Miniprotein binders against Manganese-dependent 2,3-dihydroxybiphenyl 1,2-dioxygenase (bphC). Designs and how they scored, part 5

Target 1, 315 residues: Manganese-dependent 2,3-dihydroxybiphenyl 1,2-dioxygenase (bphC), of Geobacillus genomosp. 3 (q8gr45)
Amino acid sequence: MTAEIAKFGHIALITPNLEKSVWFFRDIVGLEEVDRQGDTIFLRAWGDWEHHTLSLTPGNRARVDHIAWRTKRPEDVETFAEQLKAKGTEVQWIEPGEEKGQGKAIRFRLPNGYPFEIYYDVEKPKAPEGKKSRLKNNVYRPSYGIAPRRIDHVNVWTTNPSEIHQWLKDNMGFKMREYIRLNNGFVAGGWMSVTPLVHDIGVMVDPKGQPNRLHHFAYYLDNVTDILRAADILREHDITIEMGGPGRHGISQAFFLYVKDPGSGHRLELFSGGYLIFDPDWEPIEWQEHELQEGLIWYGPEMKPGGPMDDTTEC

## First folded at step 2 (miniprotein)

Design s30 (from C1, 13 letters changed)
Fold by ESMFold2-Fast, scan of step 2:
Structure s30 (fold): chain B 315 residues (1-315), chain A 92 residues (1-92)
Amino acid sequence: as target 1 above (315 residues)
Amino acid sequence: SDEQIEKLREILDEIKKLVEEARKLIESGDLKEAVTKLLAALWEVMLELREIEKALEEDPTDPEAKEELEKLRKEVQELLEEIYELKKKLES
């Protein structure tokens, strides 16, 4: 593809309880509050090379405002806009600084309604005054909370995952890395990336048959022991750990722990390990129906169909 | 629509087989394999429900086809309830 996505940039979330969401993401999860614009608060993990990787805006109900992707080149933003418009996608331009710390961007919706944003120019992170690291990372690592290193991926649900997998491949250059195919031929989920990660985005079938929902977004921790530390911190504050985690995924091979923001119900995954793909000739891994449980949960807490994990937020 | 309705019936039959397999696995105490079957059944039944609702939303001109789709929708909803009940047994 002429125009290229570089990475998952950020996710913008609406919360009905801003103060509680800020407490959760800043004080418990340990993200740095980096900026404000109007009633929106911007946060990032200490290792993120972005102005922000999460924004929280107050609103009447929990939902995703947009999921943002950074391009490899400045001109790729215009190229994506032209290509999407040529295929009938309505594209809205936003001006530099309209979203604080970001240059001009485009916003649009996928066929199933997912709200996406593409940008290039972004203000680089700088340590808060008095908190600059002497180690040259130029970003302060919190000594409190879970303190994940970086944003990792987003996982979204839909009625027909294959349709969205194909759309992402055709329009944004995503490559299939692992997927689940049922006995009837239906692809129940697919994990795709444009980076060396196993997935920047996962797209799975929604067990409630809804066209567009956010299942979760993830921040990465350096070590599995950091996930155990996260569990201790959540327990100390009476925050429910979903599925009784942690556990290990078959798909990606990474360790996980899921938790919902008490202010919004938006689900966060704390993620560690997994493998990296540097090989351009990587062949997608197929998981079959009889391998479904192992693909999702290699070991750890049991996945319970129709339970709390199916309760999630709208796009 | 008749062709689509027949295909939907075939899918429903396959989902029923998954639920029967899950029930047998629960009875034999193979709970891990039962969870796998129930998850597959849950995903397939939810997708089936979505396809039926989409067909109904497209306003079929044939009243007989609409009645058949509504009957299928009820069967799929009953099956979904059965899947949730089996899941509750796994929690015990």
Scores: ipSAE 0.000, ipTM 0.317, lowest interface PAE 12.2, mean pLDDT 86

Design s31 (from C1, 22 letters changed)
Fold by ESMFold2-Fast, scan of step 2:
Structure s31 (fold): chain B 315 residues (1-315), chain A 92 residues (1-92)
Amino acid sequence: as target 1 above (315 residues)
Amino acid sequence: SDEQIEKLREILDEIKKLVEEARKLIESGDLEEAVKKLKEALRKVLRELWKIALALAEDPTDPEAAKELAELWREVEELRKEIEELKKKLES
């Protein structure tokens, strides 16, 4: 593979209650509102080196518009387009500026229908005068809300995870890092990355048998105590912290909590720690069926099947 | 550059002509064709806004060129708003 993905760039979400979603992501979560285009509002975490990492557009129901990945080189966008077309994938070109702050991009759908976008050129953030960091940062950390540093990963639920794992490996260079194998041999979930992160994307089976579902996307915080501070902020605003959090994952080893946007039901994960992979001989970690609970929650409040944690939004 | 600014002004004039054609189509009751013209105009204006934003982001050292690009960006942004408002009214 000559064309390479550099990172998870952004996620574009549709919400049936734009005002409530903006309040949640901007005022509570502490993402910066950076721009607008039509009815769409663009946001980013303070450390993100992107025009935006989240966009919110009003619509009749909650769904994912697209999940976007930035390439390592400008020419890789065209190369991905050619490779995908050669394999029979329909590719739509998006004009520069059609998505505000972004250059030319391609959009396409994975097997089972996930809407992906690949781009390279993107406008970089600039801190307003008087808010620029003295640490030579062209962004600034807000003094309000949870204020996560950066976007981290996306997690999608489908009917056949192995199909998506293989597609990502074959077409976008993702490598398996950890996975869950059931007693019958079925791989119920897999966490993959192209970066040193333990995962840029997780793909799990939907216990309800639904294809093309978003389970969550995540923003990273510098310290475990920042996750606890986030819990305090959420509690002060009567926002429910979901089961399992605050706690520690077995898979990734990160400290976390999950929360749903009150305006849409889209799930956000606040994430800290985890391990980094720089070793070329890293072997994927296998979790067995009897280890499933430990893999998902090493310690923390119990997560029970059939509860609100099984809730997903459509793509 | 002066050459780039001149080309941007020419494209801006082409976009204004598309908007004027759309307004005439609205007056004649050909709303479907008017929407097509407005969508074409919107694609072109977004492209030019992106080019100007990139040029400004490069922090031009020439103060006159920077000022002219900023003025052009404001003009193109106003045209974008006009096009979006017209399109929304027609699409309902």
Scores: ipSAE 0.000, ipTM 0.227, lowest interface PAE 19.0, mean pLDDT 86

Design s32 (from C1, 20 letters changed)
Fold by ESMFold2-Fast, scan of step 2:
Parts: sequence; C-alpha cells; structure tokens
Structure s32 (fold): chain B 315 residues (1-315), chain A 92 residues (1-92)
Amino acid sequence: as target 1 above (315 residues)
Amino acid sequence: SDEQIEKLREILDEIKKLVEEARKLIESGDLLEAVEKLAKALAEVWRELEEIRKALEEDPTDPEAKEELRKLLREVWKLALEIAELLKKLES
C-alpha cells in the first residue's frame, strides 16, 4: 500500500436529543462550537487542528454516522478509493463542502459494517480575537467546562476482532500495539495505531455478540489532575461517572474516566498520559487471559461483567 | 425471531453435551477422544457465534428478543473459555 492515514480526524454522531447533547459536549465537556450546517452542529477541542472533531445531528435514535480519518497526502484519498474498489468495497464520493469545512472525501463500510470516511483537505481553525492565545500555533484554552486539548481515539466492538484488526492492517496501514489473547487463541481485543499513540483505534469483542457497535471515543487532557477536575464537574451536574474510572489502564498506561452523553447514550472517554511509540520496530504487547483485568484496569473501581459498561451505541 | 432463538438454544445444548462428554473422557484417561470432542465443541462455538451475529445484524426491535440473544452469547463465551481450559489441561 502507497496511501497513508495520518490521524483520527473526527466522529459524526446522531442524537435523539440534540439540545441535551449540545449542552453536554459544549457546556459541560467544554468543546467549542465552531460551525453549523442545516441541523448539524460542529465542535472541536481547543487544541485540535481540524475544522471539527465532533459533529452532532438530530435523528430518531443514537447512531454513528461516520468515523473519519485524515490522509498524509492529498492524492492518498483517490489511492484509497481505488484500492478499496479493487477489493470489492463500495465507495461513495462526498463533494467538497458537502460536509462543512472539509474537501472531497470517500465513505465506505468495513466488512462488519463500521461506517468510515477518508479525507485530506480540511479548513484549519482560527481562534476568535477574544480567545486568541499569546502562545502561537492557533491555540487557545476556554475557561469553561472540562476543556480537553484534542481528540484521541475511537473504540469499536464486534463479533470477531481479529478479522477487523487484519482488515485495518491490510487496507489502512494500522499496526498492532497491544492485544489480549485468550487461552484458546482467540484475540479478544487489539489496540492499533498509525500515529505515535498506542491506539488511534481499539477493536474489542462485544460480549453481546453485536457486529458493529461504538463503545466510546476519547478526548485527551494534559494532566491526570484534569481528569479529577472533570469528575468534580460531572458530579456537580448529576452526570454519572461510569465504573472503572477514574483509574489507570494497563493497555496504553493512560489515566481515564468514562461518561455517557445524557442526550444520546454515546460514551465519551476522558484520557490523559500513556506512552508514545516512535520506534518502527515496536513489538506488540500481548496480554494473556489471566492478565485481562490488569490490562483493562491497572487500578481503579472494579467493572462488573454484564453491567452498564457493556452498553454500546449503533453504528 | 423466536424460531431463530430456539434453534440457537438447541445448538448451545449440543455444545454443553460435547463438553460434558469430553470431561468424562479426560477423567477416564481417554485423552485422544477428549481432544476430538473438544475440537468439535469449539467448531460449534464458532458456528453459534456466527449465527448470533447474523440474528443481531437483523436489528431486532423487540427488546426481549435482543436480551435473549445477549444471554445466549454470554453462555457461549463461558463455554469457549471452558473448552480452552480443558484443552490446556490436555497439552500438559
């Protein structure tokens, strides 16, 4: 493969309660509302170098519209389109500006149904005069809400994670960074990236046997103490912090908490720390069945099997 | 559908029977037959998971039917882990 993915670009979500979701993501989480197109609201974290990293569109039920990936070069969009079509994947072209702030893109579904988008051209954000930082690089920090720095990753659930791990490797250049292998050889989860992050995408088995579900997507904060401050903010607004957090992951080594959008049920992870991979000869880390709990939660509140943490939203 | 769910329950019962037969063969020292039974049980597990996946892909609107499919999946995963443990015991 000659075409390359640069980064996780954005996620587009459908919500049955747009006002409540906007209140949650904008006013509580502290994402900046940057634009609107029809009924769709576009948001970004203060440090994101994208037009948007989240979009919210009203609909009858909570669903993922698409998960979007930015290429390294403009011509890579066409190259991905050609390669996917050659392998039998149906590719839909999206015209420049059809999604506001974005150039031409392709949309397609993975074999299990995940809705993906690939693009290159994107309008870069500019800080409003009143919020412009004296620090350069087009960054500013709002003084409200949780105010995460940037979008980090997406975590999706399926029936056979290895099939999707292999597809991502073969078609989009993702590399395995950490994974969980059960005693029978089944890979219950894998965390993959094309960036120096441990994962841009995690793919795990759905204990409910659903083929294509969103478990969560994540925004990054600079410090562990920012995660604790987020917990305080969520508590003041009677928003439930899910089991397992605040705590530390074994996989990625990051500190985290999970929370559901009260308007949709879409799960957000607030994420800080972790390690970075710059070495091209990185060896994937294997977690064994007896290490499963430690891989998921190195320390923190226990997650009960079969409980609310198994909740996902439609893709 | 109710017919699909009933069929899935029948396959699950067949898998449980194969695992129980394998346990008895292990206790009696008939290790080669035990491996054959466990291999067959594992193949049925993967077939069952695929059928549950297809049933869920049909997006059942009935919450009760959807919960029954989820319950079946949890039971199948328990059996997969049990089969893995038995196979590990046999290789030792």
Scores: ipSAE 0.000, ipTM 0.107, lowest interface PAE 24.0, mean pLDDT 86

Design s33 (from C1, 19 letters changed)
Fold by ESMFold2-Fast, scan of step 2:
Structure s33 (fold): chain B 315 residues (1-315), chain A 92 residues (1-92)
Amino acid sequence: as target 1 above (315 residues)
Amino acid sequence: SDEQIEKLREILDEIKKLVEEARKLIESGDLEEAVEKLLKALAEVLRELEEIRKALEEDPTDPEAKEELRKLYREVFKLALEIAELEKKLES
């Protein structure tokens, strides 16, 4: 592969209750509202070096519009387009500024229909004159809400995870970091990255047999204490912290909690820690069927199957 | 569609038959024939999962068809776990 992905850039979400979703992501989670285009509201975490990392658009039902990845080089967008077309993938070009703050992009769908976007050119955040950071970045940390540092990863659920794992390896350079293999040989989940992060994307089997589902996306916080502070803030506003959290994952080793946006049902993960991978010869970690519970919840409140944690939103 | 769902139900029934035949062969001590039945059942499981995936991709907006496909997927997944359990019994 000659073209390279640099990072998870942003996620674009449709919500049936825009007002409630904006309240949740802006006022409770503490993302900065940075721009608007039509009925779409753009937000970012204070440490994100992007125009936006989340967009919210009103619609009839909760849905993912697209999951976007930034390339390492400007020319890589065209190279990805050519490579995907050569393999039979339909590619749509998006004109500069059609998505606010972004240059030209391509949109396409993975097997089972996940809507992906690849771009390079993006406007960088600029703090208002009176709020410029004395630490010499142009992003000013808000003094309200949970205030996560940056976008971290996305987790999608499908009927055949191995197909998506292989597609991501072959077409976007993702490497397997950890995975779950059942006794029958079936790979029930895999966590992959192109960055030194433990994962940029997780792909798991949907126990309900649904393809093309969003389970969650994540924002990173600097430490475990920030996750506990997030729990206090969510409790103050009567927002339910989902089972399993606050706790520690076996897979990734990160401390976490999950919470659904009350306006849409889109699930957010607040994530801290994990390990970093700089070694090009990293061997994927295998979790066996009898280790499934430990892989998902190393310690924390028990998460029972068949409950609300199986809830996903449409892509 | 109804035609796709009917075909998927037929495959599911084939898998159930093979798994039950394998259980009886294990109980009677016919281990070599049991292995053959389990391998065939596993092949049918893989075929069924692929066909359900294609059907879900083709017709995601029909709520009754989608729910029936999800039900079929869950049943096939349970059979995959049963096959794994029986294979483990053959090793031990």
Scores: ipSAE 0.000, ipTM 0.160, lowest interface PAE 21.3, mean pLDDT 86

Design s34 (from C1, 18 letters changed)
Fold by ESMFold2-Fast, scan of step 2:
Formats: C-alpha cells, structure tokens, sequence
Structure s34 (fold): chain B 315 residues (1-315), chain A 92 residues (1-92)
C-alpha cells in the first residue's frame, strides 16, 4: 500500500447525558478535559500524543459518531481518499479546525456502516497552566481518578466479522494477529493491528445479529495493580464493575476490567499488559470453537452466555 | 434456480437441527455449548438470508421459483427470531 495508518487516534461518542458522561470520563476515569467546541467536550489520557482521544457530544441516544485513525504521512490522507473513491466508497472531506485541534480529514463508512475517519495533522498536547510536569515531554499524571496512560483499541461487533477483517486488510493495511474459527469455518472474531500492539481493533460477531455495534474501547494502564486500583475507585463511587471484577484474556494475554459509562452505556475497557509484535513474519494465532471460553477469559470472572457483556451501543 | 432453491432448503434444515441441539443443551444445563450452537445457527441464517435476497434480485424466469424463495425468506426470518429469543432466555 502507498498509504499507511499509524495508529488508533480517537473515538467520538454521543451521549444522552453529557454531564454524567463528563463526570465519569473526567472525574472518575481521570481523563483531562482539553477543549470544547460548541456542545462537544474533548478529552485525552495523560500520555496521549494527540489533541484528544475521546470526544463527547450530547444527543438523544448513545452512539458512535466516528472512529478515527492517524496516517503515517500527511499525503496519505488524500491517497486513502482516492483509493476509497476508486472502490466506490463515498468520502466526505472535513476541513482543518472543523473538528477542533485537527487538520484536514476524511470520513466514510465501512460496508457494514461503521463510521471511520482518517487524518494526519493534529495539534500536540500541552499541559494546562499549573499542571506542567518537570518531564520534558509536557506530560503529567492526574493525582485523581484512574488516570490511564493512553488510548489503546476499539472493539466492534457485526454480522459477518470476516468481511470486515478482509476490508480492513485490503483498504487500511491491518494484519490479523489472533482469531476464532468455529467448526463450520466461520470466523467469529478477529483481532488486528497496524502497530506493534496485539490489536488496534477487534471485530466480532454480534450474537443479536446487529450489523454495526460498538462493544467497547480501551485505555491502557501502566501495570496490573492499576487495574485493582481502578476497581477500588469504581466501587467507592457505586459504579458497577462488569462481570464482578478484573481478569485475564487469552486473546491478547492482557489483564482487563470492563465498566459502562453511567451516562451513556458506552463500555470502557481498562487494559494492561498484552504482548507486542515486532516481527514482520508473525503468524496469526487460531483459536478453535472448543477454546472460545479460554480465548475470551483465560481466568477471572465468568462471562455468562447471553448476559450483560453482550450489550453494545449504536454505530 | 431449482438447484439454488434446493441448496437453500438443505441449509435451512441444517439450521433447524442446530437450534434443536441448542434447546437440548439448554435443558441439560450446558449453557456455553448452547450459545456456541446458537452462534453457528445465527451465522448460517444470516448467510442464507443474503443468498435468498441475491436470488430474488436476479429476476427468476419461473414465477413459482420466486414464490418459493419468498416463502423460504419468511421461514428463515422466523428462525432468526427464534434464535434471538433463545439467546435472550440465556441472558439470565
């Protein structure tokens, strides 16, 4: 490919209760509020090298406005636009500053309807007056909340995951890292990346048969003990920890804790560990149907079939 | 085509067997296996609906074949609903 994705940049969410969502993501999760534009609030984790990694806009229903990916080079945005148009994808141009802190971007929908954005130019974070760290990169860690380091990945659900896996490979250069194949040959889920991370995006089948849903997005914590601290903070504020507590994934090998934003129902994953892929000849890991439970939950809380963990929000 | 319609009927029968197996697994308390069978049934239902819609978009020269495809589509959608109801029942 001539054009390349560098990383997962940000996710833009609509919430029916902006005040509650801001309280949750800013005050409890500990993301820094960095900017506002109209009724939209922009946030980032303390280590994110972006203007923002989350935006919250009020609306009638919880939904994803867009999922954004940063390119490796400025010219890649226009190259992606031309490649997508050549394949019949409708592309909308977003002017510099139309999304605050961001340069020129394109927005489009995947075949199943997922709203994606691709950009390059972005204002870099600067610590607010009084919060500047002595560390040279202008980062600081909040003394409050969970305070994750950075945005990590997004997980989306659909009717035919392999169709989306193929689309991401063909159009955005994603590589399969791990996947689940059922006995009939159907690929029930796949975890893909363009970075050394085990996954930047996961795409799984929705057991409710819905074509385009957000399951969760994740912020990374520096160590596993931060997951336990997060659980304590959530408990102190009477926020429900999904599945009753933290555990470990088989797929990614990372430690996790899931929680829904009380204002919207959008699910957040707090994520630590996992493995890194630097080898260009990495072979995808196949999980079989009889290994599905172990792939999803290696140990920890029990994921009940058909339970609240199947809850998703609109895309 | 008649060959396509016969293949769709065979797939529908396979889906029905998966749903029946899932019901037996629910009765025995093997809920994780029931969910796996229902996921397989759900995938097959979605694939069959796509094939039926594709066949209907092609203008069949035989009006009787078109009526049969419409009947299959209705039956497949009813089975889809049954699968979703079983998954909802397991939500407890």
Amino acid sequence: as target 1 above (315 residues)
Amino acid sequence: SDEQIEKLREILDEIKKLVEEARKLIESGDLSEAVYELFEALWKVMEELREIEKALEEDPTDPEAKEELEKLEKEVRELFQEILELLEKLRS
Scores: ipSAE 0.000, ipTM 0.230, lowest interface PAE 14.9, mean pLDDT 86

Design s35 (from C1, 24 letters changed)
Fold by ESMFold2-Fast, scan of step 2:
Structure s35 (fold): chain B 315 residues (1-315), chain A 92 residues (1-92)
Amino acid sequence: as target 1 above (315 residues)
Amino acid sequence: SDEQIEKLREILDEIKKLVEEARKLIESGDLEEAVKKLSEALYEVFEELWKIMEALREDPTDPEAEKELRELFQEVLELLEEIRELKKKLES
């Protein structure tokens, strides 16, 4: 049996201002603080079926510690470890509980530096005492902040997206869903998934020529009106809504806005809609060079190269 | 390489010429031809942008060549913004 990824599990971030990042993700974004381990704070969106989907650790500069993927079967973690090692990838084992709420895991880097983690065993969410919902979700939706439902995807920027697309296909079973091909044949971006989502990971070219950058990660909201409410909340707290948002993507068809964590500069996307892919014979959608603007922004303020939307954080 | 950088500068100059021709057509009221020139300029700007990124991706061993490529990249981004502003003016 081939080892299989089930979903995007969580992202672990380092922030130079932990207090400000916690205020942003917990109090403004409305993620629930679920646990702590040393200086690390673990958070989850109210609908996430994970111990955590975000962790924040203090450090000297903003960077990604790891991007984590959950397997379909317990034994798949060991199978991935063996397959990666056989291909020359250095694999580090992480003991159960070394990352709180998680069983054994492997950590490794893609050839261009992205820190990945693969795990299976994870503690399930527990409703806080006195906050259990009568709806049988074992959690309570907060009535404060933006309160997204679940983690959705990650977007990384690199020098040659095709190399990462191929690596993800060959080693983790990702399938191409949409991509941009320029007239010279260069693939400027590709959006891939192993789930019914339109993408679990996007990989685009970095216009600054940097090889291992996080552009954003995303949380999903049920309604377009929740994205508009998020804009109101951000404005009330003098948090800048980035150009392009609120608006609609051509690629994914989703409604969105982007915002940076004021404590770190890590970019969050709030994301709603899009389409779902259940069909095994789905044909990847090709966007051509003359369609680039429509693919990125179907409507809304234009996303302009060379501006703040080109800002990324270190992996 | 020096030869590669020189070719990229030549393409940038050609794009600048197309933009100037478009500005003159806008001034004279020939909006249909102006749109055509701006579309040609936009196409060439994206082509050059990706060529510069390809050159940067190949890890230039010469720091001066890398510096010149990054400077060209910034010039191309500025030109892209100018083209977009002109096109928006015509389509509004």
Scores: ipSAE 0.000, ipTM 0.144, lowest interface PAE 18.5, mean pLDDT 85

Design s36 (from C1, 24 letters changed)
Fold by ESMFold2-Fast, scan of step 2:
Structure s36 (fold): chain B 315 residues (1-315), chain A 92 residues (1-92)
Amino acid sequence: as target 1 above (315 residues)
Amino acid sequence: SDEQIEKLREILDEIKKLVEEARKLIESGDLEEAVKKLEEALREVLQELLKIAEALKEDPTDPEASKELYELFEEVWELMEEIRELEKKLES
């Protein structure tokens, strides 16, 4: 067997305003603060079966520290390390507990510079006293904030998306699910997964020509009406809902809205619906240039190029 | 490193010529000579794969050089698969 990725595990972010970012992700978005290590704060959505799915560390500028993927088997971490090193990728080992709640891991950069991490062993969530669910879950669904169920996907921008699509396919087993091909043959974006989700990662072209950027990461809400509730909560706190949302995507078919963390500018997507892929012979869906607007926004406010929706943060 | 990578590209070009000669021999019906050419090409591809694998065991000081070595590894691997497909066709 080849080594296999099981799921998107977590994203580690650096913020120039830790207090504001924690307020946004914990108090407004409703993620549970689960742990701390030094100046780093760890959070998770109530349904995540991970120690954390988001970490926030203070720093001089907003950037991604790493994007982490969990393997299917413990031995797969070493197998990925060997395979990546054999292909010329520099691999750094992270010792158990060096990242709190996690076992040994590897960190490396993709050819364009995206910082990735692969791990297997992870401490499972434990409910604080008084918050244990009688439904045999670890925690109650919070009655505050937006309270998404789980982490969903990450979307990154680059100069040549096809290069990264191919790298992910060759090195981590990702499969193309949907993509956009322009009239000149250029693939402007592609959405890939190793799970039954419609995508675990999206990789699109950066119109500003930057080699590696984070566009957004997403948390999943149980119902489309929860997207509308999220909009109400954001409005109550004078947090701007970005163009295009609340609306529906053509690509993924999901309902969504985008919002930036006021402390960092890192973009969050709140995401609900979409379809699941269980069939191993799934054929990728091609969106053509004349279908681009429908692929991005099936209905909802227009997203216009050159505006705030082109904003990204560093990797 | 750059000079070493350029020499590897020259060797891969020579192996590709052997594969092309084998294709022409298959088309003309000279299967015995085609097998000989494919075996020679496969042997040379395996030798180059081993050299690239050994180079990757050492930490490169330049990330761009590592990327080029990875691309060469993939090219050599694809060439090996092409040779194996031609051999399979001859077995039919």
Scores: ipSAE 0.000, ipTM 0.070, lowest interface PAE 27.9, mean pLDDT 84

Design s37 (from C1, 18 letters changed)
Fold by ESMFold2-Fast, scan of step 2:
Structure s37 (fold): chain B 315 residues (1-315), chain A 92 residues (1-92)
Amino acid sequence: as target 1 above (315 residues)
Amino acid sequence: SDEQIEKLRRILLRIKWLVALARTLIESGDLKEAVEKLEKALEKVEEELKEIEKALEEDPTDPEAKEELEKLAKEVEELKREIEELRKKLES
């Protein structure tokens, strides 16, 4: 059997201002602080069925430590390790508990440098005393902050997106869902998934020509009005909403809002709606050059070259 | 060298993306600075490409490298025309 990825598990971030990043993600965004290990703080959204979906570690500059993917079966971790090593990828094993709440894992870099992790075993969330829901999955919803439901996707930028799209397809089973092709044949971006979500990962060209950058990662909210409430919360705390506010994507069809962590500059997307893909024979949607604006912004603020939306953090 | 050719290819990919973005925004945007920067960036790439072409002509034993450079030169000319069209729209 071929080894399979089940879902986007978590993202591990380094921040030069841990206190401000924790204030932003915990107190404003409303992620629950679930654990600590050394100087690292682990957080998750209230509906995430993971030990954590975000970790924050202090460091000299903002960067991605790793982007983690959970397998469908326990044995798939070793199978991925063997397959990657056979193709010349250097694979590092991580022992159970080295990352708190997680079993054994592998870490490796994609050809362009993106730091990936693959794991299976993970401790499941337990509600704090007095906050356990009567629902059967042992989770609860906080009554503070924006309080998104779950982690959704990651968007990374590079010099040649097509090479990374092909690598993800060949090595991790990702399928293309939507992409942008320019008149000169260049594929400027592609959105891919292994789940029923419209995308688990987006890979776009970096306008600054950098080989490996994080553009954003996203948490999902149940409805559009939750994103409007998020905008009110961000404005109350003098946190800048990028592009002048929420809008709708053509690609994914989702309603969105972008905001940077004031402590690190790591960009968060708050995301709602979009479509689901249950059909195994889904045909990728091509967006052409003349459709580029509509693909990125169906309605709402305009995206301008060289503006703050080109800002990324290192991987 | 292969490394210089890869560097030029990466710069061209970035310029192609920026030109596509500028094209979609030009009709209502204030993109004069963006167009000026694209023109200067392309001129630098064109100069570097000419230096590589000259070096290859002095040592012509690699026909594959020459063919790759000819493709890049054609892409530079195509981008130059596209940027000139953006300039015309900006001026109108």
Scores: ipSAE 0.013, ipTM 0.487, lowest interface PAE 7.2, mean pLDDT 85

Design s38 (from s37, 15 letters changed)
Fold by ESMFold2-Fast, scan of step 2:
Structure s38 (fold): chain B 315 residues (1-315), chain A 92 residues (1-92)
Amino acid sequence: as target 1 above (315 residues)
Amino acid sequence: SDEQIRKLLRILWEIALLVAEARKLIESGDLKEAVEKLEKALEKVEEELKEIEKALEEDPTDPEAKEELEELKKWVEALEKAIEELRKKLES
């Protein structure tokens, strides 16, 4: 492929209760409010080198507006547009500034309906005068909320994960890192990346048979202790920490917890640790059906089958 | 009553949200903006207080309205004190 994805850029979410979602992501989670455009509020984790990594727009139901990926080169946006169009994908161009803080972009849907965006040009963060770091990086960490460092990954659910794994490999250069194969040969989930992270995107089967759903997106914290502090903050505000966390994943090896935005039901993962892949000859790790629980929850509170962790939001 | 309870819950939520926003602004050193958020919260409390006072003039024996009145009066006192303390800090 001539065009390359550099990283997961941002996720744009619709919420039926904007005020409550802003309270959750800004005041509790501790994301910085960066900008506004119309009814949309833009937020960023303190270490993100983007204009924003989350946007919230009011609407009648909770859903994903788009999942955005930044290219390695400016010309790659046009190259992706041409390659996708040649393969029969409908591509919509977005003008510079149409999404605030961003240059020209393309929007399109994957075969199952996931709304994706690809861009290159983006305004970079500027710390407020009183909040500039003395460490010479011109960023700062807020003294409130959970305050995660950066956006990490997105996890989406579908009817046939293998179809989407193959599409991402063929069209966006993603590489399989870990996956779950059931006894009948069906691949129930796969975690893929274009970066040194074990996954930029996870794609799993939806047990409810829905074609395009968001399960969660994640922000990274520096330490396991920060995840435990997050649990304390959530508990103080009567926000439910979902089953399985705080705990450890088998897949990625990260320490984590899951929590839903009380305003929308969109699930957020806070996680720390995991491993990095710098080796070009990395072989994908296969998890078998009998290892499914260990792959998802290496240790942590028990999860009830068919419970709230199967909840997803619309894409 | 169902309608009145839903209205009260909405106002209490709006107050809580504005107070949470003010707290974040105080921690980040944006004291002027924090005062603005607390003043908006005070306005919402005063609006509801006025409605409950009106209801009590029509039915002085309503025990639920009396409890709501006392609760909202405490919110007024707390918000006025917080605003005063922040304004003193802005002056120094």
Scores: ipSAE 0.000, ipTM 0.075, lowest interface PAE 26.4, mean pLDDT 86

